# VHH binders against q9y6x5, part 429

Target 1, 379 residues: q9y6x5
Amino acid sequence: LPPKLLLVSFDGFRADYLKNYEFPHLQNFIKEGVLVEHVKNVFITKTFPNHYSIVTGLYEESHGIVANSMYDAVTKKHFSDSNDKDPFWWNEAVPIWVTNQLQENRSSAAAMWPGTDVPIHDTISSYFMNYNSSVSFEERLNNITMWLNNSNPPVTFATLYWEEPDASGHKYGPEDKENMSRVLKKIDDLIGDLVQRLKMLGLWENLNVIITSDHGMTQCSQDRLINLDSCIDHSYYTLIDLSPVAAILPKINRTEVYNKLKNCSPHMNVYLKEDIPNRFYYQHNDRIQPIILVADEGWTIVLNESSQKLGDHGYDNSLPSMHPFLAAHGPAFHKGYKHSTINIVDIYPMMCHILGLKPHPNNGTFGHTKCLLVDQWCI
Below, E stands for the ipSAE of ESMFold2; O stands for the ipSAE of OpenDDE; V2 stands for 0.75 times the mean of E and O plus 0.25 times the DockQ between their complexes.

## First folded at step 19 (VHH)

Design hc36 (framework vhh_8dlx_2; at its last look DockQ between E and O 0.73; V2 from the best seeds 0.75)
Fold by ESMFold2, look of step 19:
Structure hc36 (fold): chain B 379 residues (1-379), chain A 118 residues (1-118)
Amino acid sequence: as target 1 above (379 residues)
Amino acid sequence: EVQLVESGGGVVQPGRSLRLSCAASGFTVSSNWMGWVRQAPGKGLEWIGDIYYGGSRFYNPSLKSLVTISRDDSTNTLYLQMNSLRAEDTAIYYCATGKDYEIAFDIWGKGTLVTVSS
């Protein structure tokens, strides 16, 4: 009976949504399993970096996906959410599905987790869907459960990704109780669909399931804009990424660009690469640009334009608004246990333990997750 | 007090389409998992498909291309659309619901007869 794990992400699910909204299906899942109330994610608190941190156990500087928008000066390559398929960007780490499917008599399946449709180290998930946001949750769930149930060699590690509540969080902001209540009720119903289907197929009792997210969401406003054009002429730099962490490649002397920016707004911190705080673990990769601008919570960096987003993420990872949760159920996990916090990089060594895999070198600490697991003594 | 009432059955020619309805009372269709099952004369029960809480649908592989399940919360009604009907589709059609996270239906309608004949 091989160990099996399904890793599920609902993008942008802020930890305190659990306290502020009703989740009958998710609460039933938690009641029969474990909850980590806050997961401290990695800086910058963006989708691609944090999803890759979950599956590699590495800080962004170590796995090389350092933002949703990146530039490599040597190869002249650009990475974006619309141009993310070049293995060059992903090859600085080995995600868990690659390690898993290279084991004897094992395969991996993926329903749209970031990177699973890319041949990383010439290895793509054994079963996968090409990313397409128009594909329904129903179809993703059907494919992933079919692969878990019917594959040879058996699928022992599977991922499932869903774009909500992130998309609606950007549109409405996390403080819009009316709209977010409707959005989050739909998410809870989809969690119900997941559990119901796993039970119907006879997978529930022997499958470990982690439901988590990559980051939270903070409220933004047209009253909290930082107009970069008022501080520096476009001709002095190349803009690699804009908000809430701007990535600046100087076209003139770096110190001159820094000096033009350092007093641009009291609501923005300006860092030379070597001065980025050590606690971010965000310095030692060539894809991190020479200057970064870090907006305060709820502030938006713009180029002489208005912003249409009412919610955003990417801010300092110490902010509770940036933190997701983690819930889990299955034979590896205790029932009815709540844990206060872990680091997002801790999820990887825990998953490797559950699957009986030797973890690659990583930044996670297995001891932080021991209390979730039935085969470990928690002291 | 929970009731399921199927309707829309009758005699239909081969090759035609038919939509069955299941009116629910005593509960809300959107809060429950529900499905359709049929029984041909002299045969056992054959599962057609389900719809879950968030609207995810799953079908018997043998029928997948021929049927569609939907629901309408405003009228509290479950539907079964059937296409390209054949004589072998002659059956009593039941709608049913089950308790959360159970694998078997426990409350059934009385059924509606569909007869496919020329």
Scores: ipSAE 0.711, ipTM 0.898, lowest interface PAE 1.1, mean pLDDT 93
Fold by OpenDDE, look of step 19:
Structure hc36 (fold): chain B 379 residues (1-379), chain A 118 residues (1-118)
Amino acid sequence: as target 1 above (379 residues)
Amino acid sequence: EVQLVESGGGVVQPGRSLRLSCAASGFTVSSNWMGWVRQAPGKGLEWIGDIYYGGSRFYNPSLKSLVTISRDDSTNTLYLQMNSLRAEDTAIYYCATGKDYEIAFDIWGKGTLVTVSS
């Protein structure tokens, strides 16, 4: 039987939550599997870009999902959370579920994972749910597990996505111990339910399961705001994305716009597109706007309207607060092994290996995950 | 000692609703997997639904629209709400629990009889 893999994402699960809160079910999962303590995600550290990086192994400049909000100047198209169904945005890369179906006569399943309800390269997941945040975890779990168990051809790759603890992190801030404890307990309980469901269906022993996240969460404050309106007139530019990385499309001379913004705040770096630091791998795509503003950790870029978010993400991907974790269990993985750090793009070649797929060209390094796998030598 | 005691069964007319209770002792219902099954006369066991540790509930698709499982932590009781009862729903209803992280019907109640008749 072909190997099977379930990829689970809990949005906005900051890596150090594992150290600061109790997760009896997740810890049990880890005890019987592997843990990567920190996963360095891609810049910008937002939901759509990072989830697509996980399943493509590509930096954002390469796979083309460069933000949760995008604008293409040639086609005049917009991308947003409410407008993400146009294959135009996704077709610059091939996600693993498409590869799984095209390379092998296998099926893929998806519950709410970004991009899974869009035909990419004229291929859509064999089984999928249209994104709906109102759909319970139970229903998502039920569908995924039933597809894993009863599909023909068999589902060999499945994705499961949940919006927490991200939503709560935004609302309460990651440092709110009272509220976040409650939220994270619920997450742990859901992990427990996931494991129990898999055991009940007889899937647990033969299924590889990865539990990870796309990014972390940093504490924000009303005292740490950068008001762009104080620096530049709104008529001089179009805002494509706002915080903590603003994408600026100048309506006047780019240099003039840049000069108005470059000294706007000591807590914000302003980059012309060509001057974006190489380490971000965030330059070589037309969807990246001419000017990028990057707020310091914990600072929020605002217009005249105040932000109500007490937590946010999207910051420099070198910040620990932006890093998620990765845990895994199954026949492909060791038991009781912990690893310090990998890059989020490294997950793709690992998953391809597990599934016996030939990976598309990617930015991941298979060598970074070899120690997690029972069939590999770990030096 | 772990015990499960079902109650609430009886004779009901078609179209009526009935709520069954399963009183648990010796363990906490909210910390364990719990399930409902039934056995009609001359038939095998039929899974109705279950509630997991985290509170996730799953149902037999054939019964989903007619049943609701819930639990009360304060009384350590599992419930099965049944609506629009039919003659075919006549059965002995059992609650069950597993142990630890394993999902199994390890411990059963004695059952409660539900008879749907005009």
Scores: ipSAE 0.804, ipTM 0.917, lowest interface PAE 0.5, mean pLDDT 95
ESMFold2 (binder alone), look of step 19: mean pLDDT 82; pTM 0.833

Design hc37 (framework vhh_8dlx_2; at its last look DockQ between E and O 0.84; V2 from the best seeds 0.00; counts 0 for: pae E 3.2 > 2)
Fold by ESMFold2, look of step 19:
Structure hc37 (fold): chain B 379 residues (1-379), chain A 118 residues (1-118)
Amino acid sequence: as target 1 above (379 residues)
Amino acid sequence: EVQLVESGGGVVQPGRSLRLSCAASGFTVSSNWMSWVRQAPGKGLEWIGDIYYGGSRFYNPSLKSLVTISRDDSTNTLYLQMNSLRAEDTAIYYCAKAKDYEIAFDIWGKGTLVTVSS
């Protein structure tokens, strides 16, 4: 009987793809539900941090997943794409699936959302897939729908993650209309598969579904490289993360490292930790290194003279190219409503409301999403 | 103008395998919800399986281990692979296209007969 929610992420889905490409299945989903045209995500605009912000309602400095590559000086631990399962990294927050499945007669399911295969606060998603990028969308969809339809206690919160269009956005760049058209058409067809399967299983009318993303994608170029080796010797620092936000741990006096970097390129901002702009909400965590370098949109920080990337993300979260969208359908949502913008941290308190969960302290504002919901007065 | 044409039927011995084809014209098989259905002599229609818009496949549970649906976008053709054929698999086999945004199939082929006999 409790309300149910499926949260879906298509990684790297830039908001303006909706205007520049055809999405018949997604547009049909939106027509019968709601659309938020731009979601202002959190800085840095990377995959792990933003997926965790969606499910915790917290800025990165508050939930502790501050980048895809991190270093903790106290414990000497490193976090990376290949080494991301230590609960130490995730335990600074409580994601919504943990809160959900601790309720009476509820469980949570996950098809590869970041963190769902980690025992956060000694609690792992009730049903989950271990992350493996080779697992097809079909298999992820089959598992999620099986768990939504056949579990005791019932699955009331489920997540589904897919790596596209992020992977192709990096490979081709967002301006490659031919390749991105093919990629985005495939994604729209997969949304069609999702919706059709939910209808065939009798889940569609009573399941709330959110389709969103973590960030967008910006065009890169071999003509827009910032070569750190031309400005500073490798021996003066430890590189924790490289591009487009580099995380620099000085090995010598930090002011000397800062001074060597500050004029390295007019297309890169260099910040001492205490000078990081307040609007980033990216200062108050020990995992944020003493110096960060923030490349301008479309610029790539490299150690050599080349880069294989034609598209990237991680830039300033004020940039429209970094913003995803949010679409939703289900009994909790209006039909045919479009909304201009929300903050990505606002998604968490909205989801808690839909599920009848008490939110943990967070940075989201429920009022920003009230107009999407049928049970709220929107004036 | 819009057509589905099944082929590859015939007489097959029990225990053997057979692949049926469904050639489409007037529309593309890719990005469409397509289905295989069969009708045994004197029986009603039996759903075999579907391939959805993005290629996700779902099968009748009683046939799941015996059949595989695939499609070839370059030839605009849908396939049904059948293994370990039994006498009860004798039927006319049809492919069908789903009607857009409805749970209904509006375009059917004429069918191809498969007879499983020694």
Scores: ipSAE 0.398, ipTM 0.780, lowest interface PAE 3.2, mean pLDDT 92
Fold by OpenDDE, look of step 19:
Structure hc37 (fold): chain B 379 residues (1-379), chain A 118 residues (1-118)
Amino acid sequence: as target 1 above (379 residues)
Amino acid sequence: EVQLVESGGGVVQPGRSLRLSCAASGFTVSSNWMSWVRQAPGKGLEWIGDIYYGGSRFYNPSLKSLVTISRDDSTNTLYLQMNSLRAEDTAIYYCAKAKDYEIAFDIWGKGTLVTVSS
């Protein structure tokens, strides 16, 4: 029987939540599997880009999902969370569920994972749910487990996505112990629900399960705001993305716009596209706008309106607060092993290995995850 | 100290609805995997449904359209709503606490009898 893999994402699960809160169900999951304590995600540290990096092994400049909000100057198309169904945005890469179906006579299943309800390279997941935030975890879990259990050809790769603790992190801020404790308990319970359901269906022993996240969350404050309107007239540019990484499309001379913004705040770095630091791997794509503003950790870029978010993400991907974790369980993984750090793009070649797929060219390093796998040598 | 107590059973006419309650003491319902099961006369135990830690609910497919499981955290009580009752639904109904990550129960109520008859 072909190996099976379920990839689960809890959006915005910051790595150090594991140290600061109790997760009895997740800890039990980890005890019988593996843990990567920190996963260095890709810049910018946003939902759509990082989820696509997980399933492609590519930096954002390479897979083309460079933000949650994008603009293409040639086609004049816009991308947003409410407008993400055009294959144009996704076709610059091949996600693993497409590979899974095209390389082998296998099926893929998806519950709300970004991009899974879009035909990419004329291929859509064999089983999928249209994204709807109102759909309960229960229903998502039920569908995923049903497809894993009863599909023909068999589902060998499945994705499950949940919007928490991200939504709550935004609302309460990650440092709100009272509210976040409640939210994280619910998340842990949902992990418990997942494990229980898999056991009940007899899937648990043979299914590889990865639980991870796309990014963390940092504490924001009304006292840490960068108002762009104080630095430049709104008529001089189009805002494509706002905070904490603003994408600026100048309506006047780029240099003039840059000069107006470069000293706007000591807590914000302003980059011409060609001057974006190489470490971000965020330059070689036409969807990246001519000027990028990067706020310091915990600072929010605003216009005249105040931000209502007490937590946010999207900051420098080297910041620990932006890092998620990865836990895994199944026949492919060791038991009781903990690893310090991997890159988020490393997950893709690992998943391809587990599934017996030939990976597309990617930025991941298989060697970084060898110690997690029972069939590999750990040096 | 640790116990489950079912209530709400009785004699009902076919087509009627009934809600059973299960009051827990000594442990928290919302923190545990809970189940409803029933035993009809001369038959074995039949699983009705579960409510998991996070509130996910799963039902016996044969009963799904007729039953709803819920819980009240404030009163530490588990509920079973049954609709459109039939004669074949006559049974002793039990609530039980499942063992964590196991297909077994560690705590049972004494059961409540539901009789569906004209």
Scores: ipSAE 0.494, ipTM 0.799, lowest interface PAE 0.8, mean pLDDT 95
ESMFold2 (binder alone), look of step 19: mean pLDDT 82; pTM 0.826

Design hc38 (framework vhh_8dlx_2; at its last look DockQ between E and O 0.94; V2 from the best seeds 0.82)
Fold by ESMFold2, look of step 19:
Structure hc38 (fold): chain B 379 residues (1-379), chain A 118 residues (1-118)
Amino acid sequence: as target 1 above (379 residues)
Amino acid sequence: EVQLVESGGGVVQPGRSLRLSCAASGFTVSDNWMSWVRQAPGKGLEWIGDIYYGGSRFYNPSLKSLVTISRDDSTNTLYLQMNSLRAEDTAIYYCAKGKDYEIAFDIWGKGTLVTVSS
């Protein structure tokens, strides 16, 4: 009886992979549901920030997860992908699973979505897995489907996160057809596993399922490096985050650091915090450092002349290579409908509508997604 | 043209282990979801477990700790490993090919008999 929603992310799934590779299982999913061909994500186009934007509807400056690596000068705290458990970092927003499970007779479940193993506002997901990248998709899927099917109070909102194709995109680059074809075929097979299992358990007809991602991936090269050590001595600054958006905390006069970096490369934009373009919505948080460096697409900021990555993300969110897709199926959604684009922050108010939740103040626009929904007039 | 052939059955003593094989021809095992099912004498069909397209596996809860399903793409073969066999595990064991996105099987093997006796 109550509306249920499963939110699935395959990390680093670039929107145009759908056109350049074969996805028979995902195409079957889309055929009886909806597709949004491009989702305009938020700057910086990194994993933790964009996953939190999906579930809060907020720009990074507003939800406070402004990068995968952060520093807070007042508390002297550091955040990284191996040091992400302190609620301090997450408490500037309220993610949808917290709002959901605080409603009467509702609970939330999570298989490794960023933040779901953290007690945000003293509230951790009702059922969750501690993050561990070695846990198989099979185990994540088994736990999520068991919780959706067998919990009291019922699980009405669930999340499922998978690290591919992001990990392979970094390793091989998005244009390596042989390796990416193998990786993406595996992802499509896992989508087949998801759909088949939901049908086997009798969940498919009454569960709303969103399959999306946080960002895309662009090709990198050893021929496209920006060497910071050639422009500035490391003693003049503290490096909070490196590439492709470097976060620079000056140790000396800020203007002197800026001037040493400003002409370092024609393939890098250098911004004082107050000069960051308004379209990034990336200025009004103390966790954003006084100087940021934004590499051009496909360029890598390095200290020691080499990079192990052949693909990367984090670039300007206007770049199509940084955009994921969104597909959805379930009783709330139209069947066989394609939509060109939405903003990633629009997903949150849509999810709140599906679940009958009052959204917190956010940057999304419900009207951008209403044509996906059967209960809305699309004019 | 399209068939499943189970093998590896026979008489085995309680407490021992046994691995059953299911050789497929006319289709690729890993392109499909596959299942093991058994039928004890005088009983109905009992689902053992499935392996799906991406290798996700799901088991009958009563058998979960006793069985493991696997496949080998190079030989196009499905396997059932059974451990700590008991007399109640005496049955004909079938492999089956599932229909995409349905709760149904379209191809069955002829089965292999496993008899657990002292």
Scores: ipSAE 0.699, ipTM 0.897, lowest interface PAE 1.2, mean pLDDT 94
Fold by OpenDDE, look of step 20:
Structure hc38 (fold): chain B 379 residues (1-379), chain A 118 residues (1-118)
Amino acid sequence: as target 1 above (379 residues)
Amino acid sequence: EVQLVESGGGVVQPGRSLRLSCAASGFTVSDNWMSWVRQAPGKGLEWIGDIYYGGSRFYNPSLKSLVTISRDDSTNTLYLQMNSLRAEDTAIYYCAKGKDYEIAFDIWGKGTLVTVSS
């Protein structure tokens, strides 16, 4: 039988949560598997871009999902969480579930993972759920495990997505120990649910499971705001994406807009598109706007209306607060092994290896994950 | 010290509903996966459903449309709601506490008898 892999994402699970809170179920999972303590995600550190990077192995400039909100100047199309169904946005890359499904005697399944309810390269997952945040974890878990257990062709790759602890992180801020403790306990319990269900179905021993996240969360405050209206009239530009990385489309001369913004705040870096630091790998895509603003950690870019969020993400991907973790268990993985860091794009070639898939060109480095795998030499 | 006590059983007419309770002592229901099983006269044990740590529920497909499992954390009580009861639903109903990450139970109730009869 072909190898099977379940990829699970808990949105906004900051890596250091593992150090600051108790996770008995997850720790048990880790004890019997592997842990990568920090995963350096891609810039910008947002949900859609990073989830797509996980399943493509590409930087955002390469897979084309460069933000949760995008604008294409040629087609005049807009992308947002409420408007993400156009394959136009996704077709610049081939996600792993498509690659998998195109193989003989294999199928893919997905529960709410970004992009899985969209036909990409004219291929949609054999089993999927239309995104609906109201759907319970229970229902998602039921569907995923059912598909993994009873499908023909067999489901060999599946994705499971859950919106917490991101939503709560936004609401409470990651430093709210009381509320976040409650939220994270629920997450750990859901991990328990997953593991127990897999065991009950007899899937656990033969299924590779990866539990990861797309980004972390940083504490925000009403005392750390950058008001763009204080620097530039809103009629001079269109805001494509706001905070903490604002995408600016000038309506007047770009240089003039840039000059008005460059000294707007000591807590914000302003880049012309061509001057975006290379380390971000966030330049070579037409969907990246002419000017981007990057707020410092914990600072929020606002217009006249202040943000209500106490936590946010999307900041510099070198910041530890933006980093998620990766844990894995299954036949492909060692037991009781911990690794310090990988890049989020490294997950894709690893998954391809596990599934016996030929990876598409990607930015990941298979060598970074070799030590996690039982069939690889680790130096 | 550690026990489960089922209640709510009795005689009920076909088509009626019944809610069974399982009161736990000595451990926290919400920290464990719990199960309902039943044994009809002359038959073996039949699994009804589970509720896991995070509240995820799984049911016997043959009974799914007729049963709902829930719990109350404040009272540390497990529930089994049964609807549209049939004669074949006559059985002793047991609640049980699962062993973590095993396919086994470590605590059982004594059961409560449900008789569905006209």
Scores: ipSAE 0.915, ipTM 0.965, lowest interface PAE 0.4, mean pLDDT 96
ESMFold2 (binder alone), look of step 19: mean pLDDT 83; pTM 0.835
OpenDDE, look of step 19: ipSAE 0.890; ipTM 0.956
ESMFold2, look of step 20: ipSAE 0.639; ipTM 0.880
ESMFold2 (binder alone), look of step 20: mean pLDDT 83; pTM 0.833

